# Designs tried in a protein design chat: VH-VL binders against Uncharacterized FAD-binding protein C1783.01. Part 5

Target 1, 263 residues: Uncharacterized FAD-binding protein C1783.01, of Schizosaccharomyces pombe (q9us28r162to424)
Amino acid sequence: YGIFAAPILDVRVLTNPGAVKRTYNLCLDISKYPLLEGKDWKIGGSFGIMPPNSDAEVLHLAHLLKIPQHELYVTKVLRTNGGRWPTIWGEDKPRCLYTSLYHIFKWCSDFISKPPTKSLIRLLAEHTLNPVEKSVLLALSDFRQDESYCRICTQSCVTLPDILEAFPSCHPPVDHLISALPQLMPRWYSISNDPSLANKRLEMAFTVQEYHSPNGQSRTGICTGFLEDLALAFLKARHDGSLANKKFTVPMFRGVQQNPFAK

## First folded at step 1 (VH-VL)

Design d07 (framework fv_danvilostomig_arm2)
Fold by ESMFold2-Fast, scan of step 1:
Structure d07 (fold): chain C 263 residues (1-263), chain A 123 residues (1-123), chain B 109 residues (1-109)
Amino acid sequence: as target 1 above (263 residues)
Amino acid sequence: EVQLVESGGGLVQPGGSLRLSCTASGFSLSSYDMSWVRQAPGKGLEYIGYIYSGGSTAYASWANGRFTISKDNTKNTVDLQMNSLRAEDTAVYYCARSEYDYVWGSYEYFDYWGQGTLVTVSS
Amino acid sequence: ALVMTQSPSSLSASVGDRVTITCQASQSISDYLAWYQQKPGKVPKLLIYAASTLQSGVPSRFSGSGYGTDFTLTISSLQPEDVATYYCQQYDNLPPEYTFGGGTKVEIK
């Protein structure tokens, strides 16, 4: 499936200032969306959004991995053999794509929305030189320590950057880390209008997902946070009269929700 | 100012063991992968194995089980323990610093080499 | 098994000649290829990495080219100090399977 950069035409704040939940309505221009097999968009249908990691998150991860800034943008040939990236590359044939660590971390890797898996924590432990730090990571990665993993990692919303920051002697090789990182997956939204009747405009609503990091910082969900940042930037540009000079787009595609039990 | 100095080479009997040591200066072993490469007299270069900056190791299939690589970040040394030595293990042994490409995949080339230490396996 | 075939195994040329050494991989390695120079009685020295990137301090008469399976090291004007054996090395795979070519010995006539 192709990813389309749908321009934002309008933003509506659906919740009152200071409300505990923040909800927005986005109006997207799909007039230039390539029609897949001549099918129309319909109310009640679904579509996917591919949320990128923010540049701040990517740069923070690079800093923790001690990747020089200039090396983030080095373009090299990325090869796949038999569907390593099924949601993005979805192909049986080997492919050669030119990409960078910046692109891989921004668009392809999920290091924020879920805690590192036990297998990823095991990889981190293998590359941790301080014996005390290594022991803690080995304990967290132990398949017999489900309660500790749940309490410390899942319930506390620990991310890969959190672990790298907490364990300063942990220096995983970037290539091993990339091989172990989960793919960044689309998020699915419902079409709230009939776009065929509304001049090829797609309406959607979303509520920002919020939580706190282990050290008490406020964080947002990867997709809803991305969408809120776009919505607020759009509203600011409209207010200060710079809207015509700025580009606001949502990376989206028409499709069906992934079924985790599908073949 | 990067320097690698190997030591511990010498004459050993077939079936014997030797431990080689590589002392690094001008950089920290905690930041670099290190490799061992050998060269039999008059022959080409042959890869032995490596140790990641984090401590994990990997070996060429012919070396696995007989050779082990370890390091001490505090002393800034990399060791190669060689067991069950054979006449065909006679070679100059080099330690080398591995440089990364910061892109997908294990991409390492050797930017600095030690002077090498000769190991002779003979009765 | 990935095999690196280097040719010729040896060559003799005159000072000032253009020298070409080739390296062929049994499967595609993109541009993950390095070239090393080993002078008689000395340790190997990195000349080129990523098939065409010259290492700092290496004379500009050395150049590399190629992608996929076919690679070339060129010395545009051979100097006496270039007498050495040259090795290619693929690094597209896991380190334990890093493979060197058989070497090319360059001599002066």
Scores: ipSAE 0.000, ipTM 0.385, lowest interface PAE 15.3, mean pLDDT 79

Design d08 (framework fv_danvilostomig_arm2)
Fold by ESMFold2-Fast, scan of step 1:
Structure d08 (fold): chain C 263 residues (1-263), chain A 123 residues (1-123), chain B 109 residues (1-109)
Amino acid sequence: as target 1 above (263 residues)
Amino acid sequence: EVQLVESGGGLVQPGGSLRLSCTASGFSLSSYDMSWVRQAPGKGLEYIGYIYSGGSTAYASWANGRFTISKDNTKNTVDLQMNSLRAEDTAVYYCARETYDILTGYSEAFDIWGQGTLVTVSS
Amino acid sequence: ALVMTQSPSSLSASVGDRVTITCQASQSISDYLAWYQQKPGKVPKLLIYAASTLQSGVPSRFSGSGYGTDFTLTISSLQPEDVATYYCQQYDNLPPEYTFGGGTKVEIK
């Protein structure tokens, strides 16, 4: 759905070793971007990046849901209800998608960047066998309990995996869960150069976003964590001379309100 | 010189908690994935979990919910927080550096190991 | 669950002998397999990764082969310093499901 894999040409670390915050500059090749001549690439303009969930996070979720590894990668038929699920460039008509649970969890589902909605927590409660655990989830999902939800879920940065760990008798059916999971949305970044002067090279800077989980673990933002992982992998490959055998790309698109590949 | 040094091991009672620390020297944790592996006396190697260079973590099913891995890139340390300890958790605990498959972004084999720290869970 | 089965669990051989240790995965792991050597009272040491790539500093008498489900570690001419327990490890799955073989104790007769 119109996502361009922009090759990374260069990476620069902008912060000193030992700095509390880490900032990077990425230089991307946009020379092969579709419809390039129809787009005004200017300094201060914006573009979107579609961040995947890390494979570690996808496998952790699969483990918590007790999905066997062989089932995770099997192509299955999923019927859409129209609209934008599982991608932001959906269609009005229902259709069948041929995809894997791995693909849906990696590219289409947001189970890390936001706490589960009250409706998702309600779904979890309905599939929780322990009466005590179920009563807690039902209380959190009550639409009249905004302060408790905000304190426990939003302010503590609770994720779906955190809830599945805390409530071990909760076993939602995977198909019901997928229908209730929020869609992964792009993150927007500023163009920090004039690409015309750089021969169709786009520069961007980003600072890694960090937060703490309910159990005190340090975590990174979904998009900035993904970009840092790419930046570090690129720098390692450059250092050990393996860049010629490797490709590093950022999944991106231009355009604020329109699909860049829609016709 | 590339080196990993574990600390924090000792005697703990069943149901107790213990925090292990691993200090890396000669390389930056921001460039490498790190794992924890344990070995009960006279037994084989058993994988616990890992922390990706970018901060994401994943755990063996038996360790999930009881063990937490974290790191501090500025101090160049990786920690393993162990809760609800049982007699069967008695083992030498190693931190290990994983090589990196840059094409896939996945961790590979453990090329550098710490000396290990003994954790004994008994009354 | 991806299970790694090593055989034999122990063996005794003479100096100069060719020693073979096998490792079988319960499902295909391509070439994502490593071999480790652990001498008595010491930490494990990486010998081989990617099934057949020898780690720097490891003697050439060690070699690995295999792809998919069946893997072999060979010591072409056993030396006294090779007395150790050897472990295979798959790293095809991401970390929650990394698994080690049960180990093979190698002793001199």
Scores: ipSAE 0.000, ipTM 0.364, lowest interface PAE 20.4, mean pLDDT 79

Design d09 (framework fv_danvilostomig_arm2)
Fold by ESMFold2-Fast, scan of step 1:
Structure d09 (fold): chain C 263 residues (1-263), chain A 126 residues (1-126), chain B 109 residues (1-109)
Amino acid sequence: as target 1 above (263 residues)
Amino acid sequence: EVQLVESGGGLVQPGGSLRLSCTASGFTVSSNYMSWVRQAPGKGLEYIGYIYSGGSTAYASWANGRFTISKDNTKNTVDLQMNSLRAEDTAVYYCARGPEYYEFWSGYETGYFDYWGQGTLVTVSS
Amino acid sequence: ALVMTQSPSSLSASVGDRVTITCQASQSISSYLAWYQQKPGKVPKLLIYAASTLQSGVPSRFSGSGYGTDFTLTISSLQPEDVATYYCQQSYSTPPEYTFGGGTKVEIK
């Protein structure tokens, strides 16, 4: 159970300036990892990272949904319909969580790594006022339109914000939207050292994933983009002498990730 | 309804061994951390150790080497094997679900025990 | 070793009184603290976790506060059914050395 905020101890740029791909090495402090004893830390083993959406992406989504910035940060009561396990298993009681739309969009919702599902597009269609726009969304969500969905949404790497921009009369209720958004899932990385031999320090390398939006803009993968932003911020703080006054952490875990809404 | 029932307690001689069992109902031990906590007569609570969903175990420093926690996912049970027992091991032994963790995205991560069994008494004497 | 010290060890109060129990950690544990209630002859019951979050089903007269090294459990209006020993517990230490406080016995005058 649980995600650990592992402090970054060091960052190394593994690729030369101007290289086609950018690769970094991160050194993470796992000495305070909860329940460290009993974990099987080995070179070549895997661990998960829970990447947040960038603040820029969260604010852009809020803008498209017409959510005022101040309302984005208001603490709301989110009632789960189950405990730590899916409600269909009936094993735990419903609970109330106190959180904000900002936190839900940043940490719990995957709205940029894959195109909206047909089910989500169907929800969007139901809340679209322009009949032409609604007809297009209904067609894309139709089970018989797999070729159109694949070509328009999957091959073009369309995201939920892209759809909302393309269909300006679409105004889904925020509570319906968050219940329909897929959960942000961990990305898995290899341990490149033996932490037991390295003073409880975990080493990892990653290469930034890049792709292009439907309009030709460069985009990075959610996790590798997040890690690159942290790496560059760490290097800047080291260069300007402010590293001692700043903390950089990677949200990570060893073992099976549980549903955060069910905890 | 979540329920934990301990069994296997009783009288044992110093230097002896005893195995306690905890039967869970209303949830699966394969999906949870499970812990053992003891309480000597008239004293406070003392943590022993846990087993997590993947099977790895961890123990309080005083218990390491003498106490072993295991589980059987198909029987939905968690066991505590106690070896080299001493008079000071006399206590009520509780099975507890946890450590559980609060919502991580809220910035809080804490290990707590949300359900406890009724306890089983272990008496170590000659 | 991370030690949890509870104060007082015991107290007597009247029904309707405000009762305060304190718990002090030997080092900072952020908000990694839970409170348990153990009624005479019964098993412990979780009251509060994350220092201040009330467990579902626990009466609203119970509240928790604190951060770092100093924590407080408050019962705003003591009821007869609240007669129990109360324990704090830290979960900051790794490897797991989950430490309980010595307990505070609450009785009615």
Scores: ipSAE 0.000, ipTM 0.382, lowest interface PAE 16.1, mean pLDDT 79

Design d10 (framework fv_danvilostomig_arm2)
Fold by ESMFold2-Fast, scan of step 1:
Structure d10 (fold): chain C 263 residues (1-263), chain A 126 residues (1-126), chain B 109 residues (1-109)
Amino acid sequence: as target 1 above (263 residues)
Amino acid sequence: EVQLVESGGGLVQPGGSLRLSCTASGFTVSSNYMSWVRQAPGKGLEYIGYIYSGGSTAYASWANGRFTISKDNTKNTVDLQMNSLRAEDTAVYYCARDEVTYEIYSGSTEYYFDYWGQGTLVTVSS
Amino acid sequence: ALVMTQSPSSLSASVGDRVTITCQASQSISSYLAWYQQKPGKVPKLLIYAASTLQSGVPSRFSGSGYGTDFTLTISSLQPEDVATYYCQQSYSTPPEYTFGGGTKVEIK
């Protein structure tokens, strides 16, 4: 398996309290990362992080889809109804023959970081019983309605859960939905130190990305929000003296972003 | 089919040295972590150390300085060099593949031995 | 040093019985625990890793549970082929020093 859970060794807050942006430095232990001969880490290089959806977001989606809690965690054979297989980035098929809806929503599906595509909205319209709600979803999925889609969905940062809340007569089958959801993609970060000096420590900096929900509440980016949650939990554990009894890890892997000028 | 075969065991005098070899087939040692574990007659398992896929080694504190692990990617072998042997080193020595996986549900890096060799007996006596 | 203590050291049970083996760490190891089965005269075989994840090919009657310091291996319905010594192992320590439990010998009455 290509993804490595790198332990957090240290966290530093780089910005002053009350700053307009919050920036953190993470020091990660890569001493146990499975490296191939001649493939060392270097300063200025890149690596990927696979950000999971939060448990709160997964449970909220399950509630909107009316999936009972016990069914969410049941391991079962994956079945698709056309569309994409719900896999982890970099895999052409499920890691194992058996998986759970919890796993698919947490690690495989992107339902938070961008608005539903017009194709997904069309699927939602097909399973919407109220004629007025259906007509609105059909209009948003129409190739001739780019202005409305951009203003309502893209610029307003609408997510799949937002749409399910706004259109209560919409009840898509879970198997159709899973095959239509986009795959969770890694986010790329720069190595800010030289871990090849045998310290086997990787340092990175990140700035929290924020935006507003359709209801005016503050939301964070999927990866930077996830990393901030880990950073704050680490700092709290250090302050409380409980750090020795807890472990915090970042799901990461060695690699490069696709870029014509990348090395 | 994955196989690990140890060789080089036998009788050795106290204070002597011995080199064990582990031959891997069905996978490459250049892509995997490899470990050595021993078991004294009638006793439990005791970790010795391992070599990372990139070539770095780590040892149990009691083994550090006397035991050295190395590998040859071309021959697909992992060796254990044992020096200053004592009667307490009498044991069956196992070569094991140390699988490292990221467990998605827990967010943990899990370390475990998924394949073991048949073992080779080392007897230290005068 | 991180010590793993297994209990009991030995047990005898009848075919079909539910068998529970415990493993206790001297300090918290989160879920970094594996279970191995060693039949008489054979090499150890992996049963469970990450405290509760069953290895492919291992019968479903085997299960693991626990977190922190207390862990259990359960055989829901003991079979004759389950006669073996079972070992727990931690991989929490850094630099990595794996520690095994003392083993639990399981026999049929």
Scores: ipSAE 0.000, ipTM 0.386, lowest interface PAE 14.2, mean pLDDT 80

Design o01 (framework fv_ozuriftamab)
Fold by ESMFold2-Fast, scan of step 1:
Structure o01 (fold): chain C 263 residues (1-263), chain A 124 residues (1-124), chain B 106 residues (1-106)
Amino acid sequence: as target 1 above (263 residues)
Amino acid sequence: EVQLVQSGAEVKKPGESLRISCKGSGYSFTSYWMHWVRQAPGQGLEWMGGIYPGDSDTGYNQKFKGRVTISADKSISTAYLQWSSLKASDTAMYYCARDYYDSSGYWEDAFDIWGQGTLVTVSS
Amino acid sequence: AIQLTQSPSSLSASVGDRVTITCSATSSVSYMHWYLQKPGQSPQLLIYDASNRATGVPDRFSGSGSGTDFTLKISRVEAEDVGVYYCQQYSSYPLTFGQGTKVEIK
């Protein structure tokens, strides 16, 4: 089963204004979800959400990599430089290499939710022109320096864009980079209602996860931030009377616990 | 037709300043890296550095960093290589060259279009 | 810096001969490119990323290799192929070129 774009039917804010945490309830339309014979939705069951990277984050990464904006969206035969072809999680076959860099960065690559691995930092160091910048990246990628890596990268929540901004002489080849970036993973949620066929609706609740960037800026989790942006946009459109002219959808799929490689 | 047209030959004395130019035409000047490569008389090719004119981001071979300045003027699609004080060892043919953005969408740091070259002679 | 060594430094061939030029790097190289500089002219790109022919380059030119050893072949050399051939790596900065291989036609 592929990823289904489930329309948002309703949004409720579950927390009071100014609360330390923000929690929302989403009501999704699953009436068009392609269910196989004998399968059904159950209260307490799980489903996955595939959170895309925001367009702003994708454009920012493209800018840091010097990818011309007009080339970002063009469907081309892409290279992986011998590495794994980046795919959307759960696909039983990799897509043909005939796609866009925009698609790869938006749907297939995780460059925000965790720091680059030591092996990826080593790749960055090899393509860094400034000797001082290169020596710092080499030190961070040194497998003997676990404490420094943990303190500087993991505890400070450093992302790939953070590193590219901090080391402006670093220009990694995009084909090596897309084969080295980790796959974007779904986040799992519980079904909070009985979404029987008669109801055709799935309810879920989520709490926004927050953390701080290396320079102290507040950031949200990739999935909960994505869902909050959708929830707020839906609420604004409802208030403005423009819901009929807009579509808000959640990219989701039913959990399949015992047969993950169904074709 | 994509072309890079460089300024004419220069004869200078040690200590003098110089700026040579490379004008791009037939493509989006701000969308491609431009590099400078030199060739001393009877010698091979040596990479000096490059610039992305869209945001003036530069990279230098450490051997030349601080001795030359690479810049670009987007309004006239022209890249520059400048010395504040020339040395006799700067005598060489200087080429500008466009970085190759291949059909798969990647920068190769390979040079697909070259200027005709600017001969710089520095002698007393 | 990665040093590139070309072999031979020069060769003399007759029209129709097969010409082979090699390029050896002091460490493993991700990308290797080949250029031809004809007498009195700017260099021109022949092969990029080891084996891909640049636009307009005749199919008699081919490239191969990986790691530290790369080869450029001309299946049947023609008079217009006279010049100096250069390999160039992109694996780490600074970008470096081989010393060149001069090809002359008898």
Scores: ipSAE 0.007, ipTM 0.522, lowest interface PAE 10.3, mean pLDDT 83

